VHH binders against PRELI domain-containing protein 2 (PRELID2). Designs and how they scored, part 3

Target 1, 189 residues: PRELI domain-containing protein 2 (PRELID2), of Homo sapiens (Human) (q8n945)
Amino acid sequence: MGVSVDVHQVYKYPFEQVVASFLRKYPNPMDKNVISVKIMEEKRDESTGVIYRKRIAICQNVVPEILRKSLSTLVILCWKKVSILKVPNIQLEEESWLNPRERNMAIRSHCLTWTQYASMKEESVFRESMENPNWTEFIQRGRISITGVGFLNCVLETFASTFLRQGAQKGIRIMEMLLKEQCGAPLAE

## First folded at step 13 (VHH; from T3 with F115W)

Design U1
Fold by ESMFold2, fold request of step 14:
Structure U1 (fold): chain B 189 residues (1-189), chain A 128 residues (1-128)
Amino acid sequence: as target 1 above (189 residues)
Amino acid sequence: EVQLVESGGGLVQPGGSLRLSCAASGFTFSSWNMYWVRQAPGKGLEWVSEISYSGSSTKYPDSVKGRFTISRDNAKNTLYLQMNSLRPEDTAVYYCARETPEYWFALMEGSEPTWDERGQGTLVTVSS
């Protein structure tokens, strides 16, 4: 069992501008919890022009602080019994496929930390809009499932839904700010 | 929870017409691109039509272009497929589906899309 949050957003900017802003956002310079990002692999398919990249990000573990602010003292005391969740940093793996010719980009990320207790995955796509070739559609699916904390699984999954939604909304706001700063006003219909 | 419920299938003679409906709930229907896909007996899923979130843009494969028309009513959260000039090879279970990232990842990986967010389907049989 798990929680899933799905998002659809239209950026009124051409695909190339949206991707350029996304690549500048990533690593996220406005997210102070990102410690480092390392490119592990990059390759280009000469026949299609698709650019594949694999990156590993190391982030500060803010889960204990988020749970403390959102949960009762009793739940927090049970949380403290699970020492694996108190690691100082977490690792995220990201894979991306950029297709400049077809004007789409797919990005998949997942957490490498805590995999025996939780699955944290995110899939995102940017594509030329069906409605306007000068616009870009963004779809994203975030999923979190927690299996290794017993009774507390349902409580943690409830808060995971809010976390996924807030993270997606923050990402969209950052993208809109970067696009406006780099490219000016959105293109009209 | 996303729910999609297809209806309107049935038995029709070659050359006939049918109109399929799909009632959507559990998500903001007007924000999402939608599809019709079909599965002939013993075959895999085949994309049949695509419509943009506002309904202003549609796409069809050559096999159905000119015969099938996708439409949507965002006020009623309903997707439609008008099928005309039906042929025996159109016999299939028809599903409505929502666009998901998994569709795109299947294409990037060279595999068939799973169409995981689809309804239970409605059977269309074209036979004399």
Scores: ipSAE 0.673, ipTM 0.869, lowest interface PAE 1.1, mean pLDDT 82
Fold by ESMFold2, fold request of step 14:
Structure U1 (fold): chain B 189 residues (1-189), chain A 128 residues (1-128)
Amino acid sequence: as target 1 above (189 residues)
Amino acid sequence: EVQLVESGGGLVQPGGSLRLSCAASGFTFSSWNMYWVRQAPGKGLEWVSEISYSGSSTKYPDSVKGRFTISRDNAKNTLYLQMNSLRPEDTAVYYCARETPEYWFALMEGSEPTWDERGQGTLVTVSS
């Protein structure tokens, strides 16, 4: 149960440039919702060269504003009924595995806020494109399931699907702007 | 919802040929890398081929290289596997699968990918 949103994007830039831009987006002027990021753990596997990092991000909670502006009566009722959604900030845990030798990076995150009532997870991968070694493919899967608001769980999960898709599109737009600013025009085939 | 439906399996003699098809729906097929995976009786899943989102790049393990050809028709949302010079050891249920993040996490953990975005499979039996 829950809702899942999957995206695929090709960045026409080499893996190293895409990853460098991704790692610099915290903090990033284009993403005003990220308040702070703290590195909790960092390890390097000497045999493979894989770099593991665990981070905690504190983000502005925009969920109440999004729900408040909805025209749906059911969504507005959920906003008024569920006060736990009204916390000022949310915490996200992010784990990443960067493999420079194989030119891939895996990232998973989940929300630490509301864990008794909801599962909010995201898994992402950057990797060298099969079609062009100077391009990077990005795939992402976001999942939300909600068990804490009774029969309205399906309504909130449906709205969350739209939120996940819009967030992924915003992330892609930010990445393209950062890549253009840092690296110039996309590489051609 | 992602849907993958394999077809084209059957009984063939050693040395024969067979073409499998996979009908895809519920996602933008032309944006995603795709795989064929097989499961022989009593065995785990084995990667058989991989094709890039446009179809311009393909990869095969040594066990099938030169005998199997993966292809796709993005206008028809269909993935294909042409299998030639079939051997009894090619007997398996064949699945088409879409690339997911789970594959990459499994590789990093040293475990076998589950291929959880695959179809129901089509049985290929190679025997006399």
Scores: ipSAE 0.676, ipTM 0.869, lowest interface PAE 1.1, mean pLDDT 83
Fold by OpenDDE, look of step 13:
Structure U1 (fold): chain B 189 residues (1-189), chain A 128 residues (1-128)
Amino acid sequence: as target 1 above (189 residues)
Amino acid sequence: EVQLVESGGGLVQPGGSLRLSCAASGFTFSSWNMYWVRQAPGKGLEWVSEISYSGSSTKYPDSVKGRFTISRDNAKNTLYLQMNSLRPEDTAVYYCARETPEYWFALMEGSEPTWDERGQGTLVTVSS
């Protein structure tokens, strides 16, 4: 079973400022769950001007201990080795394609941890707004697929949905704060 | 769950007009950019119109520019496509679609967008 959450946000800031804030988003005291971010690869296509970046983020495991224990117990009963749910940290891989010429950026993220139990993927796009060239639109789709948990699927799906939604909202709030701090008040129409 | 239901298709003569409607539900309609896309027999999906979430901005390909008008009523969760001066080459199934990241990734990758969040479509046939 899979959960999908879609978000659309408008930042009333130019694309370049929004992208700059995004790239500096972490580490951030506002999100202590993100422990570290490391750039693994960066390359620029000379023909298109597209900048590709690959980053790995280390995040704290935010699965509640109660759920971890319950899942561990239940899954242990069903599956011998669910110790993987007790990992302190999870790893996220992020790939981004920034096109400064077209003023858009696409981002793909997926979880490298717990892939045998769950698949988490996010696709996001920053682009110049049609409403105002000095605004930036953000679109995100988060998907979590959970496999092998049987009767717990509903609970996990609810959790996943909430997680994706809250994560998206938190990200937006952080971005708004950063933009305000770095660039001042949003641009009016 | 996102639901998009197109209506208004039919048979029309060349030079005629038709107005399509799309009823949206399952999401905050007013927060999303919307599209009309079409698929002619034996052809791939073609973008025919885009409208911003507020309805204040629209875009068209050259193939339909000046003939088609996209609009929306956010209070009614409805998307419209006014088609004037219809041509036989406009014959297609017309779909209402919500903007998704997939569209942008497809563009960047050089692949054809699938418009994965679209309705069942409505058939428009332009014939003498």
Scores: ipSAE 0.845, ipTM 0.935, lowest interface PAE 0.5, mean pLDDT 90
Fold by OpenDDE, fold request of step 14:
Structure U1 (fold): chain B 189 residues (1-189), chain A 128 residues (1-128)
Amino acid sequence: as target 1 above (189 residues)
Amino acid sequence: EVQLVESGGGLVQPGGSLRLSCAASGFTFSSWNMYWVRQAPGKGLEWVSEISYSGSSTKYPDSVKGRFTISRDNAKNTLYLQMNSLRPEDTAVYYCARETPEYWFALMEGSEPTWDERGQGTLVTVSS
């Protein structure tokens, strides 16, 4: 079973500023769960100007803590058998394609650690807003697929949905704060 | 779950007009950019129109520019496509679609977008 969460956000900042803030987003004291980010690869296509970047992020595994707070003891007991809950950290791989000419950026992220019982994938896009050229729209789709839990799937899906939503919102808040700090007040219409 | 239901298709003569509607549910309609796409027989999906989340901005390909008008009523969760001066080449199944990352990835990868969040479509046939 899978859950999908879609998010749309408008940053009232130019594309370049938003992208710059995004690229510097982590590590950040505002999100202590992100332990480290390493650039694994970066390439620029000279013909298109597209900049490809691959990064690996190491994050603290907060799932066990969240589950403890949100789920019944029975569910927790079942999850104790899940190896995912035993790892202290998770690894996320992020690939991004930045097109400065077209003023858009696509980002694909997936969890490298949650492979046996769950898969997590996020696809995001930054683009110049149609509403205002000095604004940037952010679209994100997060997906979590959970396997092997049988009757608990519904509960876990709800959890997954909440997790994705909260994660997205947190990310947005961080971005907003960074933008304010780095660029000042958002641009008016 | 995103639901998009198109309506208003039918048979029309060349030069005629038709107005399509799309009823949206399962998401905050007013927060999303929306699209009309079409698929002619034996052809792939073609982008027909785009409208911003507020409705203040629209885009059209040259193929329909000046003839088609996209609009939306956010209070009614409804997307519209006014089609004027219809041509036989406009014959297609018309789909209402919500913006998704898939579109952008397809563009970057050089593949045809699938518009993965679209309705079942409504058939528009332009014929004498």
Scores: ipSAE 0.863, ipTM 0.947, lowest interface PAE 0.5, mean pLDDT 91
Fold by ESMFold2, fold request of step 14:
Structure U1 (fold): chain B 189 residues (1-189), chain A 128 residues (1-128)
Amino acid sequence: as target 1 above (189 residues)
Amino acid sequence: EVQLVESGGGLVQPGGSLRLSCAASGFTFSSWNMYWVRQAPGKGLEWVSEISYSGSSTKYPDSVKGRFTISRDNAKNTLYLQMNSLRPEDTAVYYCARETPEYWFALMEGSEPTWDERGQGTLVTVSS
């Protein structure tokens, strides 16, 4: 009873520029849902050069708006009957491993809110493109699994793939805007 | 949903050749990097080739370099593996696989990738 969505994007900018833009994404005026981001832990492995970072993001809860704006009557009734979905903010935990020597970065996040009822996890990777060392490939897998709300599991999971895709599209738009603003036109080769 | 279907396996004599195919559906094939992996009898999975999303870049491990050629036809949503100069050691079930974040997390953790987004495989047997 879960759904997953996978995304692949090529940013025509070098790895270092893409990572710099990603690290500035929180806070970002273009993403109005992110309230704050705090670094909880940072470790640097001198032998490999890998930088580990753990962050907590506090975001405005847009799930009720997504469910309320649905064209499906069942989805609308679902959000009106489940009050736990109406909390004002949600917390996300993000872990990242940045490897500057190998030019890759792995990021794992999960929702700290609603853990009794749902699992929301996201795994992302930035890496040097196989096709052009001045480009960066981005892959992302989002997963939502809902438990413990009976009939509402079916309704919420029916729309979960749309939620995951819209979140990925928003993240890509923010990245493209930051890259264009800071680095100019994409590199072509 | 992602679907990968391998074909073209069979029995071949040492020194012979085979061409494997993988039909892909349920995703935008031309946007994703692809792999061939194999599992020899009683062994774990071994990566044997990688091809970029457009097909312009390929990689091979030393064990097959010069003998195997990966290619793709994005108009037909098909991945290929041309295997030449086959050896008995090449006997395995061959799988095509799509790149996922799991691969990279396994590498960061020092673990072997599971290749969990792969087809059911096609058997290649190299013997007299």
Scores: ipSAE 0.665, ipTM 0.863, lowest interface PAE 1.1, mean pLDDT 82

Design U1
Fold by OpenDDE, fold request of step 14:
Parts: C-alpha cells; structure tokens; sequence
Structure U1 (fold): chain B 189 residues (1-189), chain A 128 residues (1-128)
C-alpha cells in the first residue's frame, strides 16, 4: 500500500534567500520535534558547481500522538502492538544537490527508523520561478508505503495522506516565517 | 488522483496546423506548471513546451520554437498546444504532463525524465 502527496508553493523571495533559509531551517524553536541535525558529508563539484550535502536529523516520534488524536480506541490498541510506535525518536536522512548556477536545488529525504513496517520518502525541488526571477518555486512529493498491516491498510492510507500533507504544510509555514524574519516582507509582483 | 486526458491528435500534411487539448482533473490545475512532451517512434520522451501556473510565462526548445504555442485556461482546467508549420519529424505521441520532482532529479542525474504525471497521449502524424 502506497500513498503519495504532492505540494506546490511559491515563495516570493530570490532563490538564494530561500535556499539559505532552508539550510538554516533546523533546528529552530518553530519545530520542537527536530532534536538535532548533523552534516555527514559535503562536497562540491568544481566543474558543475553543484554542492552535495548529506545530513542526518533526529526527530521526536510524533506518530503515536497523532494517532491518539485521530483514530478510534480500537485502532489505537491494534497499533500499540506495532513496535514502530514504541521508539521515542526517528532518524531522517537528507541528501541535497544545490546548483547555484542554474538556481535550483533537489532534496531527497527518507526515514531510517521505520524500515520494517513503513517506508517514508520525500523528494523536493527549489527552483527559480519562470514568472518572476526574484521568486522561488517549491515542489514536494511525499510517499509513504505501509507493509504488513492487512485490514488496517485503508485507515492507515488516510492517516498517511494526512500526515504527509500536514507535514508539508508545516514545513512551508516554517519557511515563510523564517523568510520574513530574515529577509523582510515578500517581494511584490 | 491526477488525471490528464489529451485530445486533438490526427493526420495532417506537412505545413499544416493542429491544436491539442488536455483536460486536467484530480488536482488544483491553476497551481501547477504544465508541460507538453512527445515521443516519436523508437525515440525517448522529448520536452516540447512549458507554461507557468498562471500562464504568464512559456518556454520552448529550439526544435519547436516559433511554430508551437502553449497556453492554458485555468477556469476550464485545460491545457492547449497550438502547432503550426508541422513537419514530418513532429510525428509523435503527444502527452500533457504536470510538473513533478522527478523531472528535475532526472536532469540532475543525467537521465531521461519520465514525466510520471502524464496522460495517455494523443497521436499526431505529419505525412504527405
């Protein structure tokens, strides 16, 4: 069973400012769930100018809390038997490819903790907007695949979809706040 | 679920014109950049045109620039491709596609984009 959610957002800020804000996004008080971020690898291709970065983020496992709020008691009881709900923290790996010359950035993220029961992946792109060179467009696709839950698949699909959508929206809100704080008001058309 | 349905393909003589349409549903059409891509027999997918979410900006490869025009009606959730001065080499299945991260990753990796959110296509044959 797989769920996919796509999001498109326009930031009315130059690409460089948006990328800078993204790279400083975590940790911050706006998202208390992110405990730590560590850069594992960074390299620059001298021929293309592309900057590659690999990071590991440790985040609080918020899935149990969300489930408690959204699901019936019966479903929660069934879910408690799943070991993935018992881990306090999750690890996310992020790889990014920043091309400053072309003014685009690609980001891949996946969860390292829930590999037995669920696969979570996100692909995101920042790029200069065609509508305004001082704007940046953001596209994100989140995917969750759940295995081994049988009769709960339908319920979990709905949950997964909501989870991805809410996560994306939260991320966008954080970015907007950071951009306002760091760069001021958005640029007019 | 994203649905894209192309129409308007057919047989046309060299130098002729054709207008393709794409009906979009299952997503907020006006929020997404859209593309036309084509696949000629025995060849890979080729980017043909791009239009911004509002329709204010367009982009074309040199192969079709000056001959093809992409446009959109966001109120009707419809994408268009006006094709003029058609050539035999324009013969292909034409697909309407929505922007996805896959396109950009393919470009960065040096692989051929699949345009994973595209319709079933409409065949355009240019022949005398």
Amino acid sequence: as target 1 above (189 residues)
Amino acid sequence: EVQLVESGGGLVQPGGSLRLSCAASGFTFSSWNMYWVRQAPGKGLEWVSEISYSGSSTKYPDSVKGRFTISRDNAKNTLYLQMNSLRPEDTAVYYCARETPEYWFALMEGSEPTWDERGQGTLVTVSS
Scores: ipSAE 0.860, ipTM 0.946, lowest interface PAE 0.5, mean pLDDT 91

## First folded at step 15 (VHH)

Design W3 (from U1 with M108Y S111K)
Fold by ESMFold2, fold request of step 18:
Structure W3 (fold): chain B 189 residues (1-189), chain A 128 residues (1-128)
Amino acid sequence: as target 1 above (189 residues)
Amino acid sequence: EVQLVESGGGLVQPGGSLRLSCAASGFTFSSWNMYWVRQAPGKGLEWVSEISYSGSSTKYPDSVKGRFTISRDNAKNTLYLQMNSLRPEDTAVYYCARETPEYWFALYEGKEPTWDERGQGTLVTVSS
């Protein structure tokens, strides 16, 4: 069984500004977890104008520190038992489709690290708001499942649910800070 | 856990009207765009209406435009579909669905969306 977290957010900025800020998100000084990002592939469909990109991100692995600082005996036991969680960095593969004409962008990622023990996937969409063409709607679905640690799977999946929620909120805060810094105050109507 | 429960289906004669309801729970209903989709016998899923999170914007395909009206009551966590001037080709199971990223990836990949966050559906039969 896995854990899924869904988020909806309205950024009160036009689609083009939100996408520009998203594309500059890595690296940034507010998110020290991202070490590097490499573009592996990019192509454009001339008939639709859709731009496809594939990227590999290398991120600092903060999972062992989070587990180690937990006060829960079960979380501490999970940390000690699952040594593969102690790798120094994790790799994420990201695919994106940007449609400038229809003003939407779909991004999905999955973890390339730990695939024998866990699955981590994230899907996100930015699109012109149905309610205001100067605003951008964001939806995100994050999913984690853990299979390889026996009786501790439920405990680790519960902790992963908290991690997904906090990560989604941190991502939203980073985007809002980048938008304010690079584009000014949000547009209101 | 997201729960969507459709109701209001039944048998109606051509030219008649019917109102569908969808009770939503397990999420902040007022934050999410919502859809009605339908599946005619032996056919795939077809979207028939979309409504924005506050209810201020709606969209319809040509097949139902002018006959169907989507609405929502965010205080009651309820989505509605008013169907007028019903035709035999409107016979289908009607589902309430929440917007998900999967729809967008399906479109980019040239696949049919699965509408994986939908209820169990309510049957509408239009016949003499």
Scores: ipSAE 0.699, ipTM 0.875, lowest interface PAE 0.9, mean pLDDT 82
Fold by OpenDDE, fold request of step 18:
Structure W3 (fold): chain B 189 residues (1-189), chain A 128 residues (1-128)
Amino acid sequence: as target 1 above (189 residues)
Amino acid sequence: EVQLVESGGGLVQPGGSLRLSCAASGFTFSSWNMYWVRQAPGKGLEWVSEISYSGSSTKYPDSVKGRFTISRDNAKNTLYLQMNSLRPEDTAVYYCARETPEYWFALYEGKEPTWDERGQGTLVTVSS
């Protein structure tokens, strides 16, 4: 079973500022769950100007905590036997394509951990807004597919949806704070 | 779940006009940029129009510029495509589509976008 969550956000900041803030987003004190980020690969296409970057992030496994807050004790007890909850950290791989000329950026991330139980993928895009060249639009699609949980599928889907939504919202809040801190008040219409 | 339902297609003579509608549900319509795309027989998907989430900005390819007009009513969760001065080469299935990351990734990967959040389409046939 799969869950998908889509998010749209408008940052009233120029594309370059938004991208700069994004690239500095992790690690930072605002998100303690991100332990480390390592750039594995970076290359620039000279013909297009597109910058490709691959990173690996180590993050604290927050799933157990979220489950404790969101699910009944019985469900939690059942899941305690699942090895996925015992992993202290998770690894995320992120690939990004930045086109400064066209003023857009695409980011794809997926979890390298829990592959035996679940697949998590996020695709995000920053682009110059059509409504204002000094604004940046952000769209994100998060997907989680869970396998092998049978009768708990409904509960897990709800959890997955909440997880994706909360993650997206947290990310947006962090970005807003960074932008405000670094660039000041957002640009008016 | 995102639902997009196109309507308004039909048979029209060259030089004629049609107005397509797309009813949107399952998402906050007013928050998303929307598109019209079309697929002619034996051809791939072609982008024909884009409109911003508020409706304040629109974009067209040269193939339809000056003839087609995209608009939206956010209060009614409806997208429109006014097609004037129709030509035989405009014959296609027309799809309403919501913006998704897939379009952008397709560009980077050198793939044809699929517009993965689109409706069932409505057939427009321009013939004498």
Scores: ipSAE 0.862, ipTM 0.950, lowest interface PAE 0.5, mean pLDDT 91
Fold by OpenDDE, look of step 15:
Structure W3 (fold): chain B 189 residues (1-189), chain A 128 residues (1-128)
Amino acid sequence: as target 1 above (189 residues)
Amino acid sequence: EVQLVESGGGLVQPGGSLRLSCAASGFTFSSWNMYWVRQAPGKGLEWVSEISYSGSSTKYPDSVKGRFTISRDNAKNTLYLQMNSLRPEDTAVYYCARETPEYWFALYEGKEPTWDERGQGTLVTVSS
């Protein structure tokens, strides 16, 4: 079973500012769950000007805490039987492609820790807005696929959906705060 | 679940006009940029038109520029494509599609985009 969450956000800031804020997003005191970020690879295509970056993020596993708050005791008990979900930290791999000439950026993230029971993937894009060249549009698709769980699939799907949505919203809030802090008030129409 | 249902296709003579409609549901229509794409027989998907979420901005390839007009009614959750001065080469299945990250990744990967969130399409045949 798979859950997908789509998000669209408009930042009323130029692309360059939005990207700069994104690249500085982690580590951030505002998100204590991100423990560390390491750049594994970075290269620039000289012909296109596209910048590729691969990063590994170590994040605190917050899933157990979220489950405790939102799910029944029975679900929690079942969850506890899944040892892989009890890991203290999770690893996320992020690949990004930045095209400064075309003023767009694509980001792909997936969880390296959860492979047997669940897969989590996110695809995001920043691009210059069609509405205003000084605005940046953000679209994101988060997907969680849950495998190996029978009767709890519905509950887990609901959880997954909520998790993805909350994560996306948190990310947006952090971005908005960073942009405001770094660039001031958003640009008016 | 995202649903897109195209309508308005049919047989038209060269030089004729046709108006396509796309009924959208399952998402906040007014928040998303929308596309028309088409697939001619034996060819890949081709981008035909793009419109911003508010409808204030539109883009066209040279192949249809000046002949096609994309518009939207956000209150009705409906996307439109007015096609004028139709040509035989415009014969295709026309799809309404929502913007997804896939489009952009395809560009970086050197692949043709698939517009993975599109309807079933409506056939437009331009023939004398």
Scores: ipSAE 0.848, ipTM 0.942, lowest interface PAE 0.5, mean pLDDT 91
Fold by ESMFold2, fold request of step 18:
Structure W3 (fold): chain B 189 residues (1-189), chain A 128 residues (1-128)
Amino acid sequence: as target 1 above (189 residues)
Amino acid sequence: EVQLVESGGGLVQPGGSLRLSCAASGFTFSSWNMYWVRQAPGKGLEWVSEISYSGSSTKYPDSVKGRFTISRDNAKNTLYLQMNSLRPEDTAVYYCARETPEYWFALYEGKEPTWDERGQGTLVTVSS
């Protein structure tokens, strides 16, 4: 049993610009809530040009619900879920595949902490739009599952659904601001 | 909750035509790219058409190109597949599906996509 929240967004900017802006928004070691970041794996497939990357981050759990920082969607969703449990640190795993030739990028992440009681996963894809090669489509799916027992699981998952949707909407707004500031007005046909 | 309900399947003769419908609910249909996929007896799922969220762009594999036409009516939340010049090898259960990130991860990992946001399907049988 779990909750899934899905979002679709069209950015009216070319794939390369959207990915560049996303990577600047991406969590990096200079963020003050990140204790450590380790790049576990990075591979380039010469036949396809696909770039694979795997990272593990350990972050401070510094979230009172009122604490608002510019963090990635992965960190926001994980912290909203696990911060209710008042755990000092969380461990996050993130994988990405960037295909420059086919102009798509897939990113997924999940919280490694407390897999026996709860899970939080995020899946995102950027792809060249079917409708305009100068536009980028974004889809994102956030999933939270609490594997405890009873009525409270349903209530907690319903609450988590609201946080997933709000986090996704905020992430889209941040991306739109970054694209406008760095790349100018959106493109149209 | 995403719900997709296919209809319009049946028995047709080779060379015949059939039109499938898919009623969508539980999401903003007009914002999402949609697919038809099929599963022949004893086989895996095969993609047979794709349509963009506004309906302005469509794609087909060579196996059905020129014979199948995907379309959508966003005012009615309905996806369609017009199938012409049907062949016995088109016999399958046909599913409509919404685009999901899972397809992309399966592609990169060399796995079969599960198409986990699809309906229950409608059976199309092409035989003499």
Scores: ipSAE 0.713, ipTM 0.880, lowest interface PAE 0.9, mean pLDDT 80
Fold by ESMFold2, look of step 15:
Structure W3 (fold): chain B 189 residues (1-189), chain A 128 residues (1-128)
Amino acid sequence: as target 1 above (189 residues)
Amino acid sequence: EVQLVESGGGLVQPGGSLRLSCAASGFTFSSWNMYWVRQAPGKGLEWVSEISYSGSSTKYPDSVKGRFTISRDNAKNTLYLQMNSLRPEDTAVYYCARETPEYWFALYEGKEPTWDERGQGTLVTVSS
């Protein structure tokens, strides 16, 4: 089975502000790896007000740089032997459900590139905090499962855990910077 | 690896009390909202309480409100459920669960949540 990384973060900003900042995240200067985003489907449930959206994002392929900087000789050798990892960009499919009335948003994504070799999935939720209605809780689960590299699958999955954690931390930093720019300092209790 | 271990279940008479415990390890317990859910014989999973990451906010369905109290000790990585005025319909396996994104996607897709991060459960039987 794959590797999983889970994150919980509290943004001390109201749900509406956090969602607005999240929706400005692609494309933005702080995440230069996102090249473009196309909306494939959007629908609104009139009875609940829930907005569903499906998007395809095209991102720069930073995997060669990440693998090249690896401390593991085995990861570097995997990179050299698997030419399919050297494509110029990767594609992600993203689905989101925004519920303005209940003040939550669920987003999931998976990688469309390399599906014969790997399953890369991410699930995120923003919700009004149980502790303060002016705060937003963020939970995220990233999962990578690698099946197409033979006996090296375990080595790449171990490295992927670090990648997922660092990516989640980067996303949180971008959100905090956008929130500070738009809304000022975090709200206190 | 996330571990959740429930204990404190048993046989009690109607009107009795039990205190359930859940020992948590493998994650930063104090950062996560936690739940108790239960499964009666032949039924699906039913949410019975929720507590926020610091313990400052709790929620209950009407079926247990006033009788059950959820609490947590973040220094001991332990979740509790105090169950008073027990009734035969409270008979179930009780599970400690951590909040995950899976619940939200199940709701939006019209599916039953699996509560994919829960323990093995502790049996509570309420009968004469």
Scores: ipSAE 0.722, ipTM 0.879, lowest interface PAE 0.8, mean pLDDT 83

